VH-VL binders against UPF0111 protein PH0637. Designs and how they scored, part 50

Target 1, 226 residues: UPF0111 protein PH0637, of Pyrococcus horikoshii (o58371)
Amino acid sequence: MIKMQVWKKLFAKSPFKPLIRHAEVVVQTVETLEKALDSWARGDYENMKEYAKKVDDLEDIADKIKSELRDSITSKLLMPVQRTDILEYLHMQDKIADAAEDTAKWLLIKRNLDSIPNDIKDIILKMGKESIKAAKLVYEAIKQLDNVLESGFAEKEIKKEYKIIKQIEEVESKIDGLDSKLMEIVFTSELDWKDGLYILNIARTLSNISDKAKDTAERIRVLMNK
Below, E stands for the ipSAE of ESMFold2; O stands for the ipSAE of OpenDDE; V2 stands for 0.75 times the mean of E and O plus 0.25 times the DockQ between their complexes.

## First folded at step 18 (VH-VL; framework fv_amivantamab_arm2)

Design o4 (from j3 with heavy chain V107T; at its last look DockQ between E and O 0.81; V2 from the best seeds 0.78)
Fold by ESMFold2, look of step 18:
Structure o4 (fold): chain C 226 residues (1-226), chain A 122 residues (1-122), chain B 107 residues (1-107)
Amino acid sequence: as target 1 above (226 residues)
Amino acid sequence: QVQLVQSGAEVKKPGASVKVSCETSGYTFTDYGISWVRQAPGHGLEWMGWISAYNGRTNYAQKLQGRVTMTTDTSTSTAYMELRSLRSDDTAVYYCARTSYLPGDWTRFDYWGQGTLVTVSS
Amino acid sequence: DIQMTQSPSSVSASVGDRVTITCRASQRISDYLAWFQHKPGKAPKLLIYKASTLESGVPSRFSGSGSGTDFTLTISSLQPEDFATYYCQQYNYYPYTFGQGTRLEIK
């Protein structure tokens, strides 16, 4: 209830401000995942486990904020944008945190990484760094959408929004390229298949982070037309 | 500035053990690992294994597994390599080398010790 | 273990010559390959890492190329101090392995 009052006040200021608050936690989640990935690649299982636990905690916080925002959007709340568009955006943005948690869970599966070659570890880490970039761009995109609204949809602000959306699409495309390269290495090398499946699943969860970031950017276009 | 200084030459009998030290200076010891590489007379370089100065993780070459132990002492910034059950074909110059184990900067034997001759003969 | 095969086993050359040494890996190692120079009585010296990146302080007459399984070290104009044994080394898979060496001798 206390949280609902806070959220209702934020919605009254702008339909996008509560989404910005949720995005802040999503960014923290993905940044924490990068620390888990760095520890994982260095073979530091204890620190990796600590960061993976923090990813889980942050995803729980993001999920709670999502639920509170959903409960705060009642038929009595007057907003200049469609309620379903807000909820669809929130769903996609929250999926970014879910994908980060999925990655963290996969990292925990294997303690000794000596059988994983260094080129694969480097590609996974590069995918992680790009995933953080994608999540940060989503945060910038929702903040810029609030600027578009506040400016009365000034063309200058709309152009800035489209540039951010383009950057998200470029990062997603880069991650797709890295994933394709990794798949080729796994299938054309003499890597043990159990290790191959492990690596490919990590890569898939990292790709899902950028996929959800791109989906969120698509929803920004919908919200901007309101 | 970065320097690796090894212990002196050793003469050992078959069946004995040898422990070579590698004292480091000029960098943060725990940021790197130490690899051990040997060269038998008339032969090329052979990687023996490495140890992380950060957490003590090791990886040993399979042919030496069970006979080699690598350790570190962070208080003296020194790495050690012990080879047990010595045979005459273990006669070699033993080198320590600074090794990166960090992603994006893997295995870059950029600084080496001067070498330690270990002679195994009866 | 990944076998690293160097060619030739030895090279006889004069000061000023261009010399090329090749290294072949028994399986794909991407570009995770280093080149070392080793002179008798001295420690090995890193020349090239990541197949083509020149180590700091190494003369620009040294260059490296290649990826996958086939790699090349080139010395564009030999100097007297370049007569040594050269080793390639892969660092993509444990155990890290060296080539058998190439001796570069005065003609």
Scores: ipSAE 0.679, ipTM 0.868, lowest interface PAE 1.0, mean pLDDT 89
Fold by OpenDDE, look of step 18:
Structure o4 (fold): chain C 226 residues (1-226), chain A 122 residues (1-122), chain B 107 residues (1-107)
Amino acid sequence: as target 1 above (226 residues)
Amino acid sequence: QVQLVQSGAEVKKPGASVKVSCETSGYTFTDYGISWVRQAPGHGLEWMGWISAYNGRTNYAQKLQGRVTMTTDTSTSTAYMELRSLRSDDTAVYYCARTSYLPGDWTRFDYWGQGTLVTVSS
Amino acid sequence: DIQMTQSPSSVSASVGDRVTITCRASQRISDYLAWFQHKPGKAPKLLIYKASTLESGVPSRFSGSGSGTDFTLTISSLQPEDFATYYCQQYNYYPYTFGQGTRLEIK
């Protein structure tokens, strides 16, 4: 409570509110990517392109929010949470959107989707769904972190935060498993090297979404231990 | 209930074209695709291709490339299969089948038309 | 193209018998395999999809198993209406391909 009181004296608003807003945009970015993936899988290239563009636009919005936040947080202020820690968190959170954008870029590469087997498509779609879950959990985590802070680091609230963190880790692990499975399928299939490379890079960038989510969770852990 | 009703039997000369229709009902036409499968006398089932009623995307069997055209009419929820340059070996019963294209349910032929006999003879 | 090979090509059985039909793919197709029943003068009927999922309305005596390259259709207790030709189909790769069929005849 003391820490929060100090923050309230220094800031009219919780420094986490902008982070939460940023996280919300990140979720939207990944959700939009899922729509792109769905269109991709169905061979709806026109809608896929549109969604990919929206992903790019949302990523830009996330970047703007990040930039504004960096400018608003000064190192001269005594904060219960160090500026550097907040910025590191923000950086990792933003990388989730970046990874989504990277995936969208690959989707824009024209390939004959009919040459991609359905099992591979399904794995990619599953990875996409789990990626959304990861991003949403990050959003929940940062909101919960705000609760932790407001409660004066109440044990009950801390436990809730760790539960969310664990869920993020589980999702990342699941995606990692899917990625491994996909790699095995790709290398044992009769896909040409271009299609193989295409699919593996889509998978890589999708996997990176959850990796960055996990990294973001780690930053939250650091913030709680400060 | 889902129903697929095909057009009647056809008799054609070699070199002619045939267009078979498949009228659907009982479901949202644009949520699915239509596959075409044929069976020649004494032979097994052969996949010809499919069309998405959502966006009109098609994929044809290579054997039939250039001779087959699949189309849909969303206003009537009807799919069409045209086969050109008919040969004697095109004599077969032709089936349309509802085809899912959703994740997890790829290309499930769950409902079929009653079949259309196309006879190609000189 | 993926070649689907069924075994046996024909089988004679009696009502009440357990019947097993196998299908082998020339390469891995995961579980993207369907089984169809086809009777003369009728449209093919979907029995199993995704290798082991029973289509709605299909009797429980039908079951499918397998993944990768080897698949099996089993009829636990053959009924009079089950005498027909059965086909496996892969739908993982274009073009979609059928097995040559297994004719199930009455003994």
Scores: ipSAE 0.872, ipTM 0.941, lowest interface PAE 0.5, mean pLDDT 93
ESMFold2 (binder alone), look of step 18: mean pLDDT 91; pTM 0.915

Design o5 (from j3 with light chain T53D; at its last look DockQ between E and O 0.83; V2 from the best seeds 0.80)
Fold by ESMFold2, look of step 18:
Structure o5 (fold): chain C 226 residues (1-226), chain A 122 residues (1-122), chain B 107 residues (1-107)
Amino acid sequence: as target 1 above (226 residues)
Amino acid sequence: QVQLVQSGAEVKKPGASVKVSCETSGYTFTDYGISWVRQAPGHGLEWMGWISAYNGRTNYAQKLQGRVTMTTDTSTSTAYMELRSLRSDDTAVYYCARTSYLPGDWVRFDYWGQGTLVTVSS
Amino acid sequence: DIQMTQSPSSVSASVGDRVTITCRASQRISDYLAWFQHKPGKAPKLLIYKASDLESGVPSRFSGSGSGTDFTLTISSLQPEDFATYYCQQYNYYPYTFGQGTRLEIK
């Protein structure tokens, strides 16, 4: 019960502070995924596997925090934003960690990457770095939303928030371009069908990280409206 | 200053083995791999395979699979290539080359050893 | 294995000439192609990587272009030290195959 009291006290200080705490674990999850992906690209399966298991553990922690926050929010908590908007934001932010875990699980499937050409490995890594960047920008966005609230929704602080949201959208657009290029390479190459399926699923999970980051940014727009 | 220094020329009979060394200096050995490339007289360059100095991972050209072994010794920053069951068509100059295996920097053979002539003669 | 085919097999040229060497891959390799210069008695020397990126210390008269399956090495104004054999190499797929070579000789 101690955690429920802590969460209720944080909600009372600001409706966004519990979301910031959840976002901290999400960032740790995607940073660990970056290490898994770097090891994967180098052909270091054992280190990649180690980081992939840590991603799974961190996603479980993020999910538990989400459940505790959901249980702590009640109609008796008076907040300057709607409860349903907080819960929807939390749902989308948690899906970033889910998508990172999905990527990690797919990395584990293939032990030997020698059949995967280097141009595909490079595109996957570019997608990974951009997707992780998008997730980190979500953390900055929710922190800035706390500044917006504290300032009484000052226009200067709202402009800073929209700048972060624009950066997330630009990163997601870049990933869409990389994904399209990758699909063309996979479908026009002599790649074995199992390797093609493997690569396209990794790409899909990486795109999903940035998609959920963009969805979370859209929920920030909702939370900024009084 | 990056340097790759190979062992001296060898004369072998068919059926024997040869082990060529490649001693490196001027860079962090474990950050790169070492590729082996050979050139038979009157022929072009042939990639034989490579080894990561980081984790010992290898990839050998299929033509040589089963006859070649590549190893490293990190304490001496030295790579080795052993070719077994030698045939007369294995007569060649054997080169080691520093090889990147990092994304964006794949397989850039930027520094080469001086070459080692291996002659296989009855 | 990916076959790398160079054209021409040899070329005779004079100092100051512009020389073009072509390399074709048997399947798509994106821009994962390198060019090497090889002189008798010396180790091969990397000139170009990633199809068009000039290696440090290589004179700017060397340039590379192409993507996919068709690639070109150009020497814009031939110098006496450029007479050598030139090889392309793909490094997108294992094994990292070389072309058969193009001999550049003094006319």
Scores: ipSAE 0.696, ipTM 0.873, lowest interface PAE 1.0, mean pLDDT 89
Fold by OpenDDE, look of step 18:
Structure o5 (fold): chain C 226 residues (1-226), chain A 122 residues (1-122), chain B 107 residues (1-107)
Amino acid sequence: as target 1 above (226 residues)
Amino acid sequence: QVQLVQSGAEVKKPGASVKVSCETSGYTFTDYGISWVRQAPGHGLEWMGWISAYNGRTNYAQKLQGRVTMTTDTSTSTAYMELRSLRSDDTAVYYCARTSYLPGDWVRFDYWGQGTLVTVSS
Amino acid sequence: DIQMTQSPSSVSASVGDRVTITCRASQRISDYLAWFQHKPGKAPKLLIYKASDLESGVPSRFSGSGSGTDFTLTISSLQPEDFATYYCQQYNYYPYTFGQGTRLEIK
């Protein structure tokens, strides 16, 4: 309660609101990536390119928001949450969008998609879907963190936050499993090295989305413990 | 209900071309593709290729590359398969089949035309 | 290309019999395998897709199993209308390829 009061006195607006906005853009970025992946899988290269460009644009918006937030948070203010912790969180959250952008970049590499077997495509698409789930959970987590703060760190609200964090970890684990499966398939298949490299890098960057989501969740955990 | 109706039997000379049509109904044409499969007398089924009715993308069997062209007409929900430079060994029953290309339901030939006999003889 | 090998090439059975047909792929195709029934003068009919999923409208006496390279089609109790030629087909790799077929005849 004291922390909340101090926070309200020092900040007219919760510093988490911009974080939530940023998270929303991150979700949009990953959702757009999913559309790109869907187009990719269907061999719709034109729409895939368009969606990939949108991913890039959304990532730029995320970067802008991040920059603005950094400028608005001063170290001189007594905050219930330290500036450094907020910025670290923001950094990890932003990396989710970066990872999505990286994936989009790989999709833009011109390859004969018909040389990629359908089982591999399906795994990639599944990874994409789970990545969206991870990003959405991060969005929910930061909103819930705001609730935790507003409630004065009520136990009930904290429990809800940890539940979301756990869900993020579970999604990351699932993606990790898919990635491992994909690797096995790629190395046991007759794919040429270029296609193999192409697919593995798509998978790597997709996996990185959930990794960064997990990292973001960890930053939330840190924020709650201080 | 989903239906695929093919054009009638054809008799052609070696070196000629044949164009078989496959008129579809009962579903959104552009949501699926069309595959073509043939069966020569005394032989099994052979995949020829497929076309996406969404964007016109095609993939042909290598054996038929250069001789086969698949097309679609969205206005009539009809698919076409043209085979050129016909040979005696092209004598077969030709089938069109609706083909799913959606994730998780890749290339399922769930509905078929009645078949078109193409006879190539001198 | 992926070679699909069916066994047996032909089988004689009686109504009520349990019939098993196998299909082997030259390399791993996951579960992207379909089974078709083909009767003379008729269009092929999809029975099973994704190795084990029963197509809508297909009798439950038909079942598919397997993953990777080895697959099986089973007819639990053969009916008179089941005498036909059966084909497996992989659709994981282009070009899509069929097995050579299994002719199921009346004993």
Scores: ipSAE 0.870, ipTM 0.941, lowest interface PAE 0.5, mean pLDDT 93
ESMFold2 (binder alone), look of step 18: mean pLDDT 90; pTM 0.906

Design o6 (from j3 with light chain R28H; at its last look DockQ between E and O 0.66; V2 from the best seeds 0.72)
Fold by OpenDDE, look of step 18:
Structure o6 (fold): chain C 226 residues (1-226), chain A 122 residues (1-122), chain B 107 residues (1-107)
Amino acid sequence: as target 1 above (226 residues)
Amino acid sequence: QVQLVQSGAEVKKPGASVKVSCETSGYTFTDYGISWVRQAPGHGLEWMGWISAYNGRTNYAQKLQGRVTMTTDTSTSTAYMELRSLRSDDTAVYYCARTSYLPGDWVRFDYWGQGTLVTVSS
Amino acid sequence: DIQMTQSPSSVSASVGDRVTITCRASQHISDYLAWFQHKPGKAPKLLIYKASTLESGVPSRFSGSGSGTDFTLTISSLQPEDFATYYCQQYNYYPYTFGQGTRLEIK
């Protein structure tokens, strides 16, 4: 509580508010990706392209926010949270958007989607949905972290944060399971190597979204333990 | 209630074309696709292809490539199947079926037309 | 193309009997399998989709099971209106393909 009070004296605004804003954009990025995936699965290439472009634009916005945050956080400031820890968190959080962008890039590769079986498409869509959950949970986690700090690290608030972290880990595990299943299907299917590669890379980049979400959660854990 | 009503029976000569219509009602036409399935006398069901009423995307059976064209008219909620260069072995009952293309509910033929007999004879 | 093979091609049964029809896919199709009932002069009727999900309005005596390559349609207690030809269909891969059909006749 003392550390927080000192921080408030020095800073009128919580250092986490900009992080929360960044997280919001990250969520929007992943949500937009889901729309792209849905269009992709339906063979709506025009909308898919449009959504993919929006993903790219949102990722750019996230990058700008990240850059601004880096410039605004100085090492000379007495903060309850170390600058390096905040920047590491921000970096991981931003990588969620990057992963989404990577997925969108693959969606833009022209392939005959009719050669992709429906079970594979469904798994990809499920992975997309879970990825959104992961991003949203990260958003909730950073907001809750702000509550933890505001409460002076009240045990009740800390417990809530750990619950969110656990949920992120669970989502990541679920996506990993889907990814494994997908791999098995791809290698047992009659897909040509190009389609196989195409699908596996979509899955890889989608999986990376949740991986980075988990990494972000880990950074939050680190912040709470200091 | 969902209904699919097809056009009447057709008799055609070899080499001619036939266009079968499928008028739909009871649901949002553009939320689904239409599949076409035929049954020749003494044979089983054969998938011909489908069309999305949303964006007009089609997928035809390879056997019929070049001879079949599926179209939709959103203003009338009607699907059409044209088969060209008719042969005797094209004699069959032709069915239209509502087709889901939503994730998790892929290609469910849940509602069918009553069928259209197309006879190809010299 | 995926070949769907039904067994048997025909079966004779009596009202009240338990009837089982199998369908085998030439390759793995997950659970993207549907069962249809077809009566002469009528349109095919969807019974089961996603291998085991009963279509709305279909009697509970119909059930589907299986995944991968082997699937089964079961009629627990055959009714007079159930005599028809039954088809399995895969819809995981284009082109969508049907089995050759199983004719269920009165014994």
Scores: ipSAE 0.859, ipTM 0.935, lowest interface PAE 0.5, mean pLDDT 93
Fold by ESMFold2, look of step 18:
Structure o6 (fold): chain C 226 residues (1-226), chain A 122 residues (1-122), chain B 107 residues (1-107)
Amino acid sequence: as target 1 above (226 residues)
Amino acid sequence: QVQLVQSGAEVKKPGASVKVSCETSGYTFTDYGISWVRQAPGHGLEWMGWISAYNGRTNYAQKLQGRVTMTTDTSTSTAYMELRSLRSDDTAVYYCARTSYLPGDWVRFDYWGQGTLVTVSS
Amino acid sequence: DIQMTQSPSSVSASVGDRVTITCRASQHISDYLAWFQHKPGKAPKLLIYKASTLESGVPSRFSGSGSGTDFTLTISSLQPEDFATYYCQQYNYYPYTFGQGTRLEIK
């Protein structure tokens, strides 16, 4: 209820300020996922479980913020951007938190990782760290978009934005390479089929984090195009 | 510097048990695991198993499953290996070695104890 | 269990020689392979881990290569202190198995 007045005040400052607020929670979500992955790799199920539950809680908070923003938004508040552009960006940014929660859910499935060889665990950790890096770069990208607007679309600020977007794309490309390597190892190894499915689903959810980060960056790129 | 100091040599009869200690120093004990490796006379190295000093998880070589127990005491930074139902072919030098158990830690068996001779004789 | 097979079982060589020892894994282990030097009466010494990374303090005449199933330890110019038994060891799958060893001795 009274939350709507807070969001309307933020929109009045800048059409991007509410998106930055949502991005802060998304970053907290992915940072908490990183702690869950670290505990998972160490075989510490109980700490991993605790961090995975925090990921779920933070994703719920991000989803509620998204819903409140959607309910508070009017075209009158969103000069110079359209309501639909803000909502599409918000949708993509929120999907980053959703993908992080999906990863956390899969981590919870298996308590004992001894049957999974170290090369596979290492690739999963590398994919996780790169995916989380991509999500953090999205936070930097939306903050830089605010700078672009405040500068009146100064070319220097636009160039900084494209540099962040390029870094996101490069991280996503690195994850594609890791995913290909992982698929090769899983399908040519003597892993139990349940372990193979477990690993490939974790990899898919990690790839989804970076895919949604790239999608979010593409929404920013469209906004820069004159 | 990192040191692993093992308990002294032991002579045992078949059917007995032995417990070898490995006292560590010079690093954070809970950041690593401890593997146990043995070498019988005239033979190569054989990995027996390991224990995480972080959370106490163990993995034992299948041929020793049911006969070996590995434990740690974090207050003394010491690892223990107990081998039960001893046989004459358990006569060996037993080593402890510091071991990484995380995929991101690329160092394996980088520091070793001096070895403990266990002789099992009739 | 992953079987690690070393070749040769022994090598007779002179100071200054180049020596190559091979190690084959029965399954793919990526580069999760270590090499150890073991002298009688002493603990084993880690030389190389991750197939090709030299442990700190190990002379650069030691090198390792390989990935997957086939691995090589090379000593480019033997020194008197290098006469020992050498073991490979995989640490990708439990149990972390050793090769049978290669004894390097003087001619």
Scores: ipSAE 0.631, ipTM 0.846, lowest interface PAE 1.2, mean pLDDT 88
ESMFold2 (binder alone), look of step 18: mean pLDDT 91; pTM 0.906

